# Designs tried in a protein design chat: VHH binders against q9y6x5. Part 375

Target 1, 379 residues: q9y6x5
Amino acid sequence: LPPKLLLVSFDGFRADYLKNYEFPHLQNFIKEGVLVEHVKNVFITKTFPNHYSIVTGLYEESHGIVANSMYDAVTKKHFSDSNDKDPFWWNEAVPIWVTNQLQENRSSAAAMWPGTDVPIHDTISSYFMNYNSSVSFEERLNNITMWLNNSNPPVTFATLYWEEPDASGHKYGPEDKENMSRVLKKIDDLIGDLVQRLKMLGLWENLNVIITSDHGMTQCSQDRLINLDSCIDHSYYTLIDLSPVAAILPKINRTEVYNKLKNCSPHMNVYLKEDIPNRFYYQHNDRIQPIILVADEGWTIVLNESSQKLGDHGYDNSLPSMHPFLAAHGPAFHKGYKHSTINIVDIYPMMCHILGLKPHPNNGTFGHTKCLLVDQWCI

## First folded at step 16 (VHH)

Design gc63 (framework vhh_7uia_1)
Fold by ESMFold2-Fast, scan of step 16:
Structure gc63 (fold): chain B 379 residues (1-379), chain A 123 residues (1-123)
Amino acid sequence: as target 1 above (379 residues)
Amino acid sequence: QLQLVETGGGLVKPGGSLRLSCVVSGFTFSSYHMAWVRQAPGKELEWVSSISGSGGYTYYEDSVKGRFTISTDNAKNTLYLQMSSLKPEDTAVYYCARTEYKYSGEWSPFDLWGQGTQVTVSS
């Protein structure tokens, strides 16, 4: 039987939640599998960019999904809705489900992973659900397990996306222990339901399952606002994205806009595109704007208004608060092994190895994940 | 014919209780997040509570936490707001509304509203 993989994402699951809350079902999953305690995601630490990096193994400048809101300077197209279905935005990379369908003549299945309801290089996931946040985890799981058991060609790669704990992280902030405890217990129960469903259907022993996330969450405050209107008049620029990374398209000379912004706030770094730190790997794409503003952790950029969000993400990817974790179980993985850290781009070549696929050129390093795998030598 | 119809408002004394109901027709409400939004006399609209279409996740404004409970009955296509320990400051027109959470980490604007039901808390 060909190897099978289910990739599950719980949006906004900060790695430190594992240390501060109890997860009995997740701990049982890890006991017979592996845990990577921190996953260093890509910059900017946002949902669309990081979900696409997981399935392509590429930095944002390479795969082209550089933010949740984008402008392409060459084509003059705007990505203003995070649910935009124009293939143009997704065509700068080949995600693993496309390679799976084309290289191995196998099927892919998707419950709402970003990009899976869009035809990319004229290929859409064999089975998919159109994005709707109100569809229950149970319905998503029912569809995925149905497709894993009842497909021809066989489904060998399946994805499942869930909006929590991101939605609650934004509303309550990650430091609200009472509300976050309730939300995280519910997620742990969903993990229990997932394992139970796979066992009842006879899938558990032969299926590789990865549970991960795209980013973490940090505490925000009405006391930590950067008012962009106090720095520069709206007539000098077009705003492509606002917070915590502002993407500025100048209407006048770029240097003049930069000079108006560069000393505006001690809690924000201002970069000309070519001066963006190399460690971000966030420079070489037409969708990255001429000036980028990066707020310090916990600071929110606003336009003469207050922010109601108590938690946010998008910040510097070196911050531990922005890091998710990765847990995995199945025939490809060791049992009871803990690993400290990997890069989020390393997940793609590992998944290709598990599925027997030839990876497209990517920014991941297979050696970083080899200690997780039973068929690899590790020292 | 998409419609939200609120009932259950009325006059109640401080410390009292009321249950608001919102009957949904023309769509499957379980496919959307549902919310209660209120407007006090002379004030702006204030979000009160939301529930996911699955019923698994509930959210509350700080001033109503521990006093109000949002719930659904899928068989009746009905959304409820159980209000207890009512205060004069809870006096408002209460609206049932429909919304959706987006990948961007933002909630969609409310795109469908009921006619509202008046709640008055006064001795």
Scores: ipSAE 0.408, ipTM 0.744, lowest interface PAE 3.8, mean pLDDT 90

Design gc64 (framework vhh_7uia_1)
Fold by ESMFold2-Fast, scan of step 16:
Formats: structure tokens, C-alpha cells, sequence
Structure gc64 (fold): chain B 379 residues (1-379), chain A 123 residues (1-123)
């Protein structure tokens, strides 16, 4: 029987939540498995980009999902995270479920992981749910476990996505201890339900389970706003994405727009595309706009409006507040091992190894995750 | 800065033994798999054996299994290949290589190579 893997994402689960709140079910999971305390995600630190980096092992400039809102200068197409299912946006990379189905003639199953309801390279997840935020965690879990037990060819790779604690992080801010405590306790209870369901169905002992997230969350404030309308008129540019990384498409000469923006705020960096720091790996793609504005942590870019968000993400990926964690359990993983840090792009080659798949060229390094695995050694 | 240096090759009679050594500098084994790869005269490179960074897991090409033993000494930053029951078919240049990712039973991706050491098995 081939190895099986379930990849679970709790959107916006900041790594240091593990130190500031109690997670009895997650702690039991970790005690019998592994914990990576920090996962250094890719820039920009947003949902669609980082979820696609997890399953492709690529930086955003390489996989093409460079933001939650995008414009492609070559084709003149626009992308919004609300309803775009055009394969065009996803076809610059090959996600692991496609590799799983094509290399080994196995099935994949998906409960709402970004990209799984889109045919990518003419291949869609064998079993999937169209994105609908109203569908409960329990229903997503019921479908995934049904598919893991009752599929032909067998489901060997399954994904499960949940919107919390990101939604509450935005609404309340991560420093709202009362509301975040309640939200995080509910997530811990869902992890308990997940483990119990897998045990009840006889899946637990032979299934590899990874619990991770795409990014963290930082506190925002009405006192930390950058108003673009005070610095530059709308007639000079088209706005592709706003905050905390603004994507600017000039309507006039690029240098003229840059000169109007470069001194707009002491809490924002303004980059011509070719001057974006190399460490971001955020330059070599037609969907990255000619001018990028990067707000300092906790600052929100606005257009003469107040922000409704008390928490946000998308900021510099070197910030610990932007980092998620990774926990894992199963026959491939050591028990009771803690690791400090990996890169989010390292998850893909690790998962390929567990499933016996040949990874597509990627930006991850298998060596970074080998200490987590029972069939590997580190000093 | 990064360097692999192989030694220990030579002429040996069929049934004989040789021990190859590869001294690494500029990195440690902990994050990498190390491999021995050989090239017989007029043929392509052939993977022989691999070892995990701490020495706990070893892998061998079927034709050398039971005859060759790969090992590491992390304190000396040295990779070894102990070869016994050598056959004329084992005649090749043997290369030490570092791998980013391991594929059991397939050609491994290599990101750093040594200069090679000649092994000749002949009467």
C-alpha cells in the first residue's frame, strides 16, 4: 500500500500563538510527532501566494500567484481572489496533487485548498469541493475521510483548508486576548475532532498528517494609516493591489509616478520593480507591477478611507509575526522532536519524499526538513 | 571554499579490497546526503551508494550490495567507501558527490563533486 498524507491548513495561525495560548489537543499531537516552531513564508505574506508555495515549493515570482489581486501585463487579464477559476493564473507551476495523480496513477482529494477547484495543466484534484466559506470544518473532514477510505485509485494525498484564525485575526486583531483565546480554543477542539475521526476510521496509524498555516498576523490601528490620495492623484496610476503591499501600474511615465510616491510616507518603502530587494524573490514575473509599495509592520495603506481591519498580513517575510508553524504526525515522522525553523518552500520536497514522488524543480531544500523524518538522519 | 577530495584508488586484483576516502571542506554532513558515483571507461556515470548526513541510512546499487559499505566520520568530515570482492566490472573513476535530495534507486541530483579517484581491477 502506498504512503498517504493529509495536509491541513488553519489560515493565519501565527507561530507565537502556540506559546501564548493553551492547545491541549495540538500539544498531544506534537508530543507524538514533530513541531517546527517557525516557518519562514514567501513574500508577499498572503493567503493565495503562500498556499500555492506550500504545494509547489516555489517562490511567488516562479509559481505566478503573486498576490490575492493580480494583473498580467502581457495578457491584460485581472485576477481577484473572490471568484476567478481561470487556469491561466495557476499554470506557471505544478502543484503536488497534479504530480501525485500523473506520476503514480493515484488519486488526490481536496477540501477547499486554494487552486484545487481549478484544472491545472488539464488536471483537477480527483475529489474536490468548490470553495464555499459556509461549509463547516466537520463537513470538510467528513468528505476527506470518506475519500481516503473509499477511493479507486486510492487517495494518497489529501488537503483540508480552514479560514480561521485568519478571519478573526483580521476582525479583532491578534492582541485581542479575549476573542483570540476563544477562537484558538475552537481550533484546538477541531484538531481534537480530526484526530478522533481518523482513529475511529482506522486511518490514524498509517496516515501522515501535517498541520500548518500560510502566514501569521500583526496588530493594525486607525493611528497607523498611509493615505495614498494625499501623495498622488488617481489619474497617474491604476491600483492593482492596495495593502500592505500596493501594486501600482503607471498611466504616465514610470519614473514620474515613482518620484511622486517615493517620499509619500516614512512608514512605507517605494520600489521600482528592478529595485525590489533580492531577498524577497519578488521581481521576475509579469504579474509583479512596475512599482511596489511595502508598508512597515502594522501600517495600512488606504485611499482616503478608514481601514476596517484590526489585524493584517502581507508584510515583510522576515517578520516573526508573519511566520506560521508546522506540526506533523505519522509513520514518516519522528516522535517528540522540535525543530526551530524551515522555509515554507521546503514543505513541498519533503511531502514529495514522503509520497515517493519525483519533485518538479523547486526552491526548497530537502536537507532542511530531513531531521523531521524517520528514514533520514541529522547530526 | 566548498571542496571534495577523493583518495584511496589504485590497482587491485579480482577478489581484492580497497577503501576510498573523501575529505570535505566548507560544510558538514548534517544537512546533506553524500554519494559515491562511478564512471567506467567509455560509459555514463553510475550511482553506486548514498548515505544520510548522520550515517544512519545507507543505500546501494544492486550490483554492489553486500560487497561495498558506505560510511562517514563526521568528526573528520570524511566519507568512505569500503569495497570488497572487487570484480573487473568495478573498474571506474569513483567520484564523491553531495546531494540536495535523495532518490533511492535513481540518479541522484548532485550540487557538488570531487575530482575522482581511479580504481582498476585487473590481474
Amino acid sequence: as target 1 above (379 residues)
Amino acid sequence: QLQLVETGGGLVKPGGSLRLSCVVSGFTFSSYHMAWVRQAPGKELEWVSSISGSGGYTYYEDSVKGRFTISTDNAKNTLYLQMSSLKPEDTAVYYCARTEYKYSGEWLPFDLWGQGTQVTVSS
Scores: ipSAE 0.000, ipTM 0.098, lowest interface PAE 21.7, mean pLDDT 87

Design gc65 (framework vhh_7uia_1)
Fold by ESMFold2-Fast, scan of step 16:
Structure gc65 (fold): chain B 379 residues (1-379), chain A 123 residues (1-123)
Amino acid sequence: as target 1 above (379 residues)
Amino acid sequence: QLQLVETGGGLVKPGGSLRLSCVVSGFTFSSYHMAWVRQAPGKELEWVSSISGSGGYTYYEDSVKGRFTISTDNAKNTLYLQMSSLKPEDTAVYYCARTEYKYSGEWVPFDLWGQGTQVTVSS
């Protein structure tokens, strides 16, 4: 029987929530599995970029989903929610479900993971749900488990995406202990429901399950705003993305726009594309704009207006507040093992190993995840 | 001339249903995301739901998930909010707004608002 893997994402689950709140169901999951305390995500620390990095093992400049809003300088196309089902945006990489379906003639199943409702290289997930936030976690779980048990060719790779705690993190901010406690308790209960459902259906002992996230969350404030209109008239540029990483397409001389922006605020860094720090791996793609503005943690870039966000992400990927965690259980994983840190791009080659797939060239290092796996030595 | 005009509000009993409409002029939905935002008397504005210009992506506040459905008719330049299983706590003025609220739950500025329509849920 081929190995099976279920990959679950709780959007915006900051790693240190595990230390500040009680998670009885998640702790029971970890007791018989593994925990990676911090996952260092890719820059920018946003939902679409990091979800695609998890399933491709690539930095954003390589997989092409460089932001949640994009402009492609070569084709002159704009990426927005209205265009996010255009395969053009997703075709610079091959996600694991495509590889899974093309090797060994296996099936994939998806409950709303970003990209799974898009035909990528003419291949769409064998079973999938179109994105709709009104669909409950229970309905997503029911579909995934049905497909895992009743498919031919067999479903060997399945994904499940849930919008919380990201939506509440934005609305309340991560420092709102009352609201965040309520939200995180609900998530722990959903993890309990997941484990119970898998046990009742006879899947638990033979299924590999990974629970992870794409990024963390940091507190924002009306006292920490950067008003872009105070430094430059909007007639001099086209704004491709705003906050906390602004993507600027100049309508006049690039150097003139740069000079107007470079001293705008002590709480943001202004980069010409070629000067973006190498450690971000955020330079070599036509969808990265000529000028990038990077706000300091907790600062919001605005256009002469207030922000309703009490929490945000997208900041420097070296910040612990931007880091998610990874927990896993199943026949491929050790029991009761704790690991400190991996890179988010390392998840892809690990998953390929578990499924017996040949990975596409990627930026991950299999050696970083070896200690999690029963069939490997820690080197 | 950019305008948003809401209609369909009124008095409804708990457990009832109501459909709000918002007719837009001066732009097309395919270029923008549309939202419903509500305000109860003496309370702050609360985002309720958003829809992408393609209609392919929908987003909902937790308290309304499974009860409210957002949709668009691009040919009629009309945004809808179908409300079911209404509760007294849903009593508010409902506004349609133009926004860039994304898949990620990211909150972005509203740059165009309607006049609002009153919804009252009471026995």
Scores: ipSAE 0.012, ipTM 0.511, lowest interface PAE 7.9, mean pLDDT 89

Design gc66 (framework vhh_7uia_1)
Fold by ESMFold2-Fast, scan of step 16:
Structure gc66 (fold): chain B 379 residues (1-379), chain A 123 residues (1-123)
Amino acid sequence: as target 1 above (379 residues)
Amino acid sequence: QLQLVETGGGLVKPGGSLRLSCVVSGFTFSSYHMAWVRQAPGKELEWVSSISGSGGYTYYEDSVKGRFTISTDNAKNTLYLQMSSLKPEDTAVYYCARTEYKYSGEWQPFDLWGQGTQVTVSS
């Protein structure tokens, strides 16, 4: 019987939420499993890039999903900030469900994880749901559990994606304790439903379950805006992505655009592509634009307008507010173990180990996660 | 054809209540988030409230929180806004609008609008 793994993402679940709110169902999950208190994600700290990093073990410059909105300078293709199904954008890496299907001739199942409804290297998840934010958590869970029990060849890797608490984090901001407590309690109840469903179906004791997220959330304000229109005229550039990391494609001389932006605000850093800090691992891809603007935490880049965002992400990945957590339970994992920090790219080689797959070359380090696993020496 | 039709507006005194309805044709709420957006005379559009397609998540602008309640009847393809403790500042044309979460979990610009219904709060 091959090992099975369910990977669950709650979008925008900041690690510090675990300290500031009560999660009785999640705490029961952790008590008999493992908790990684902080996961250091990749830059930029956005949904598409980090979800693809989790399943490939690669930095964004290597897997090619470098933002939620992209332009490829070589092919002149544009990536919509909607669900773009052109394999071109996703083909610079091999996600774990593709490896699972091709290397071991097993099935994969997906409830809306980014990329799972796209044929990547001519391979699509065996079972999948097209993205639709209106589909309930319960319906996603019903499909995943049916596929885990009723598939041939067997489903050994399954994914489940949920939009909260990201949507509420943007709308209310993470400092709105009344609204965030309501949203987070609802998420905890969904975790309780997940565990109960797996127990009722006889899956719980033999299934490895990872609950994680792609990024955190920080508080924004109408008092912390950077107006690009006060710095530079629209005729000088094409805007590929706006906030909090602006991607600028110059229509005139690059140096002239850079000089107009360089000293416009004390609350953003302006980089020529070759000057982007090495620690970001955000330079070596044609989809990274000639000029990148990085706003300071909690600052929003705007075009002569007010922002409705009370929370946002995308900021420097060294910021604890941008970090999610990872919790896991199952036969591969120790019980009652807490670990401080791993890198988000470390999740991929760990998952490959659990499933018995040979990982594609990646930026993760298996040694960083070995203390979580029962079949490894923790030193 | 895709259409949103708002009803329920009118003249009310401060402290009063109104219930707005929006009947949807050509699509169902199961695939979309729905919103109420208002425009006061001489002002820009202001988002008021949104609801997820499942009805499970509701969102409110701070100035209306505790006073307004958004809900749906998916079987009737109808969106509601129950307004209580109305203030003169709530005077506006109220629009029913359709939106979607971006796959990234961000709200999309409103892509389908109703004709609006006038709400006037005065003594």
Scores: ipSAE 0.014, ipTM 0.492, lowest interface PAE 7.5, mean pLDDT 89

Design gc67 (framework vhh_7uia_1)
Fold by ESMFold2-Fast, scan of step 16:
Structure gc67 (fold): chain B 379 residues (1-379), chain A 123 residues (1-123)
Amino acid sequence: as target 1 above (379 residues)
Amino acid sequence: QLQLVETGGGLVKPGGSLRLSCVVSGFTFSSYHMAWVRQAPGKELEWVSSISGSGGYTYYEDSVKGRFTISTDNAKNTLYLQMSSLKPEDTAVYYCARTEYKYSGEWHPFDLWGQGTQVTVSS
């Protein structure tokens, strides 16, 4: 039987939630599997970029999904969540479900993972659901498990995406213990449902399951706003993305726009594209704008308005608040093993190894995940 | 025909309670996020609360947390807003609305609205 893998994402699941709240079902999963306590994600720490990095093993500058809102200077195209189905935006990389379908006579299945409802290099996930946030976790799980058991060619790679705790994290902020406790308990119950469904269907002992997330969440406040209108007039630039990383396309000389923005706030850094820190790996792509503004943790960039968000992400990827975790269980993984840290780009080559796929060139290092795997020598 | 009909508004004294109802027709509300949005005289529309149609997740504006509870009854195709400890500042026309949440972490514009129900909190 070919090896099978189910990749599950709970959007915005900050790593330290595991230490501050009780997760009985997730703890039972980890007890018989592996836990990576921190996953260092890619910059910017946003949903579309990091979900695509997980499945390609590439930094954002390399896979081309550089933000949730983008502008391509060469083609003059604009990207937003209202037109995210244009293959143009996704074609700079080959995600694992495409590789899975093309290298082997295998199928892929997807319950709403970003990009899975888009034909990428003329290949779409064999089975998929169009994104709708109101579709229950149970319905997503029912479809995934049906496809894992009832497909020809066999489904060997499946993905399942859930938008919490990100939606509640934005609304309440991660420091709202009462509301976050309720939301995280519900997520833990969903993990329990997942395990029980897989056991009931006879999948549990032979399926590799990874539970992870794309980023964390940090507390924001009405007392921590950066008003761009106090720095520069709207007539001098086009705004491609706002907060916490603003993407600025100058309408006048770039240096003049830069001079109006630099030193405007002590709580943001202003970078010309070529001066963006190398550690971000966020420079070499036409979709990265000539000037970016990077707000300090917990600060929100606004246009002469208040922000109702009590939590946000997108900040510097060195911040622990931006880090998710990774837990895994299955025949490929050790039982009861704990690892401190991996890079989010390391997940892709690990998954390729588990599935027996040849990875496309990527920024991950297979050696970083070897100690998680039973068929590898951990030195 | 797609329709949202609000009822349950009225005059109530400060500290009182009201329950608003929104009956939906022409669609299954469990497939959509539903919201309550209010507009006080001379002010902008203010989002109050939302509920995910199938996930049961609830969201509240800070000024109403602990005082208002949003819920649904699938058998009656009805959305509710239970309001308690009402304040004069809660005086507004309350609208039932349909919306969606996207990957970007943003709530999208409301694409279907009811006609509103007046809530007046006055001594």
Scores: ipSAE 0.100, ipTM 0.592, lowest interface PAE 5.6, mean pLDDT 90

Design gc68 (framework vhh_7uia_1)
Fold by ESMFold2-Fast, scan of step 16:
Structure gc68 (fold): chain B 379 residues (1-379), chain A 123 residues (1-123)
Amino acid sequence: as target 1 above (379 residues)
Amino acid sequence: QLQLVETGGGLVKPGGSLRLSCVVSGFTFSSYHMAWVRQAPGKELEWVSSISGSGGYTYYEDSVKGRFTISTDNAKNTLYLQMSSLKPEDTAVYYCARTEYKYSGEWKPFDLWGQGTQVTVSS
């Protein structure tokens, strides 16, 4: 019988929430499994880019989902995270569910993971749900468990996405202990429901489960705004993405736009595309604009307006506040093992190993995750 | 035929309670996030509370936290706002509104509004 894996994402689950709040159900999951305390995500630290990096093992410049809002200079196409299902945006990489379906007689199932409702390389998940934020966790879980148990050919890879704690992190900010405590308790209860459902259906003993996230969250404030309209007039550029990483497409000479921006705020770095730091791996793609603005942690770029966001992400991926965690349980994983840090791109080759798939070329290093796995030697 | 209809407003003394109701028709209520937004005389629109379509996640403005409770009855396509310990500062027209969360962590602007119901807190 082939190995099975369920990959679960709680959007915006900052790693240090595990130290500041109590998670009895998640603690029970980890006690009989593994915990990676920090996952260093890819830049920019946004939902679509990082979710696609998890399932491709690639940096954003390589998989092509470089932001939640994009412009492709070659084709003149525009992308928005609001229901854009054009395969063009996703076709620069091969996600694991496509590989899973093409290499063996296997099926994939998806409850709303970004990209799973789009045909990529003419392949869509065998079972999927169209994105709808108002569909309950219980309904997503019911569909996934039905597909894992009742499919022919068998579902061997399944994904489950949930919007919290990201939505609440934006609304309240991560420093609002009262509201975040309530939200995180509800997430822990959902993890309890997940484990109970899998046990009830007889899936728990033979299923590998990964619980992870795409990024963290940092506190924002009305006192930490960068008004882009004070730097430059709208007639000089087209805005492709705004905050906290602004993507600027000049309408005039690039050097003139750069000069208007470069000294406008002490809380923002301004880069010509070729000057973007190499450590970001955010340069070699036509969807990365000629000028990028990167706000300092907790600062919001605005267009002569206030921001209602009390929390945000997208910032420098070296910031611990931007890091999620990874927990896992199942026959492939050790019990009671804790690991400090992996890169988010390392998840893909680990998942390919668990499923017996040949990975596509990727930026992950299998060696970084070996200590999590029972069939691997760990130094 | 999309419609939001608010009821339950009225005149209440300080410290009193009211329950506002919003009956939704023409769309699947549980497929959207729903909100209560108020406007006091001579002031801007102020968001009060929101609830996910599943009813699992609720959000409140700081000044109403602990006093107001948002809830849904999906079988009746009805959104509620239970208001307690009412203050003169709560005097406003209360609107029921629809919004949608997107993957980016941004809430879409409210795209469907009710007609409003007047709440007056006065001695």
Scores: ipSAE 0.044, ipTM 0.547, lowest interface PAE 6.3, mean pLDDT 89

Design gc69 (framework vhh_7uia_1)
Fold by ESMFold2-Fast, scan of step 16:
Structure gc69 (fold): chain B 379 residues (1-379), chain A 123 residues (1-123)
Amino acid sequence: as target 1 above (379 residues)
Amino acid sequence: QLQLVETGGGLVKPGGSLRLSCVVSGFTFSSYHMAWVRQAPGKELEWVSSISGSGGYTYYEDSVKGRFTISTDNAKNTLYLQMSSLKPEDTAVYYCARTEYKYSGEWIPFDLWGQGTQVTVSS
């Protein structure tokens, strides 16, 4: 029987939540599995980019989902929710469910992972759910487990996406211990439900399960706003993305727009595209705009001084507050092993190895995840 | 100039219906998530609903699911909130808001707000 893998994402699950709150169900999962304490995500530290990096092993400049809102200078197309089902945006990479379906006569299943409801290179996930936030975790789990048990060809790769704790992180901010403790306890209960469901259905012993996230969360404040309207008039540029990384498309000379922005705030770095730091791997794509503004951690770029968010992400990927974790359990993984750090792009080649798939060229390094796996020599 | 203008508020009886409209100007409507947020007297702001620029993805707070419907008309740069089975606890000032696109959709950070329109549900 081919190996099976379920990849679960809890959006916005900051790594240090594991040290500041109690997770009895997750701790039981980890006790008989592995924990990677820090996952260094890709820049920008946003939902769509990092979810696609997990399943492609590529930096954003390489897979083409460079933000949650994008403009392509060559084709003049705009990406938003309305355009996210256009395969054009997703076709610069091959996600693992496509690789899984094309190499070994296998099926894939998806409960709302970004991109799984889009035909990518003429291949859509064999089973999928269109995104709808009203659908409960239980309904998503019921569909995934049904497809894992009742599919032909067999489902060997399945994904499950859940919006929390990101939604509450934005609403309350990560420093609201009362509200965040309630939210995180609920997530831990959902993890308990997941494990129990897999055990009751006879899936637990032979299924590899990865629980991870795309980014963390940092506290924002009405005292930490950058009013872009005080820097430059709207007539000089088109705004492609706002905060905390603003994507600026000049309507006049690029240098003139840059000069109006470069000294506007001590809490914002302004980059011409070619001057974006190499360590971000955020330069070589037509969807990256001519000028990028990067706010300092906890600072919000606003128009007309209006903002209600108490938490946000998208900031520099070197910031520990932006880092998620990875926990895993199953036949491929050691039991009771803790690892310090991997890069988020390393997850893809590891998953390909577990499933016996040949990975597409990627930015991950398989050696970084060897110590997690029972069939590998740990260096 | 960037602007959001809400209309359609008013007094309605419990169990009644009301449609709010928000006209936007100064930005590409279809490139943004749009939201309705409300504030009841003496209470904090509460997110109600969000919609993608195409209308393809919609999100609702649990207390309004099945009663409220969010929609857009991109040709008119207009956001709508159709409210049905209204309850006294729906009494609030309703704001439309522009926000950064966010896939999770349950609560979206907001950077541009309208003036608000008053909805009062009473007999």
Scores: ipSAE 0.005, ipTM 0.313, lowest interface PAE 10.2, mean pLDDT 88

